# Ledger of designs, part 8: VHH binders against q93235

Target 1, 248 residues: q93235
Amino acid sequence: IFMKTLDPKVPRFYGKGTIIGVNPGVGYQPWLKERPDSTLIKYNLRDQKSYKAYLEQMKTYLTKYDSNATETRECGAGDSNDDLEKNPDALPCRFDLSVFDKGCSEKSDFGYKSGKPCVIISLNRLIGWRPTDYQENSVPEEVKDRYKAGSIAINCRGATNVDQEHIGKVTYMPSNGIDGRYYPYVFTKGYQQPIAMVKFDTIPRNKLVIVECRAYALNIEHDISSRLGMVYFEVMVEDKPVEEKKEL

## First folded at step 24 (VHH)

Design c106
Fold by ESMFold2, last read:
Structure c106 (fold): chain B 248 residues (1-248), chain A 123 residues (1-123)
Amino acid sequence: as target 1 above (248 residues)
Amino acid sequence: QVQLQESGGGLVQPGGSLRLSCAASGFTFSKYAMSWVRQAPGKGLEVVSDISSSGGRTYYADSVKGRFTISRDNAKNTLYLQMNSLKPEDTAVYYCAKLEREPGSFWYSFDSRGPGTQVTVSS
């Protein structure tokens, strides 16, 4: 294990020939800035202290979706942030966390205490970008059963054949992924960056699983060498006896 | 609190030149990548150019490549855009924008922009 200190404000990835790119990058939470080079989510089911930092990071990250914010509006069917390009004084759509109440909320410790950890998936903020739709006959097989026009589908798989054997059942929240109504971002005051969550329902104990998650829309390019349209992280859910030192 | 202030815009004839400046404060300028973004009348926002924190890596949109040069002076906390061979289609409000590391990501995101400076290219 190599320990490396990096400034948490310095990214590692660039777009094709550009610093920010024209293609979304994918990120995840929880990410601990105390270990800025690490993409490892590792904890012991029998030791609540081993996952407390991940819970705190998840809670802190989600505070930006404060329902008391005066800078957002509730969006129903037919509403979207498209209005912001025509009317820059319009309020952005509010992102409602209640979609995660089925096992990926604070009430369930985001799945960590049950060995079914949830991971947030997000796209970086590009200016003016919005998802475009696959034609029905061109939807990738990985997301065909969950794809909805107007949305960005999410799919996670094991990075290697071994990881794919181990990753187990994955639940996507929402099933269709990220709704396109939250796009575009145009430096909008009060913007609530949309997210999805992925719950690993049957991830094995005491095994490292390398996970690759990809975002799917017609205008999201995937490139493994530059990590376009995808993110990697590792999950290690241990189930080991806790060794405690007896005080005198 | 991030503060960005553009200057150097104005009216110029086709073929002319302008130099835009952006004064930055409220953050450690030398640690962040920066961008110039413009909005032409009736059009959406376009990323014109970006530059890494050290200045060692730059990007230019195809529409400005070879005519515009982005630079930065980290000692003065200032971002620059030298615009040569200006065309009427370069008429826009030009914004200085700060990039940040996307939380939970190794990618950049746009964070904030200044109020902008108007560039008008006409005869």
Scores: ipSAE 0.489, ipTM 0.779, lowest interface PAE 2.1, mean pLDDT 86
Fold by ESMFold2, last read:
Structure c106 (fold): chain B 248 residues (1-248), chain A 123 residues (1-123)
Amino acid sequence: as target 1 above (248 residues)
Amino acid sequence: QVQLQESGGGLVQPGGSLRLSCAASGFTFSKYAMSWVRQAPGKGLEVVSDISSSGGRTYYADSVKGRFTISRDNAKNTLYLQMNSLKPEDTAVYYCAKLEREPGSFWYSFDSRGPGTQVTVSS
């Protein structure tokens, strides 16, 4: 057996002992493909042009959840993608965007116009992985009040003590995170990757805030040095006068 | 459109060897990490091995450690799996799989796989 060690100088994160890993990695949107190495979300509240690209990225990303998708099914209580491993004719569960209608939808510009930007949180696609539930007495304190068995809870904090002081109120949509019914992924045609959103309701103006978001299930390991089970991004919501260009 | 086609499977006696190939097209092969994934009868999918885009990093499942070797030829857009000292437990359909950078992340995700090739190890 050849074991691989995560190389800290490589810009892409690798799983522990593997390239893809057996532990979910966490991702976020909006992520601008034109700046693939940047994790900064920065815009001026007084300048719609400054956040237009983030709105377009959110809209484009969410088109895969079109309500008319023909390769998915509605999943009710007790349904899940577990059927996909046994039945090649089964359709994957459809992901319903309506939970985001309370301030993280296109109608509200995903919160950017109001200075309460929404960020999508997702897990990378491992083959056959599914969340395992915490026992009632073992739920981590950060998510204890929002945790639901069968789900993957999300929690975001400031990366440093000063960031934590500044991050303010965070709203989680849905509050219990990502529903486990959308697992596993097994190269499924029409698969709809499940997501959650976090809304930063009281993020300060003109201050850079470094955010750390973590995903919580019994079988999601967290490791700060290798970034297992978590993602970092920076948010800066400016509130400055739009600079006028002097005509020559 | 991503196209992956495995070949080289077949029937072999215990202790024998096979070399699997996967021809890739429809994407820039040298930019992407690749994986071999197998499914034994009555079992779920198992990641057998993966390899970085350059070939400089590899992983092997404990069940194949020391017996299997993953490699790639980026000039020929081909992924390989050399399987030595084969055991009946290695009987499975073997899939070539493409990894990609997860959108909005620095992590990899599985993207797609080929139709697979059957490997049967029996006396």
Scores: ipSAE 0.510, ipTM 0.786, lowest interface PAE 2.0, mean pLDDT 86

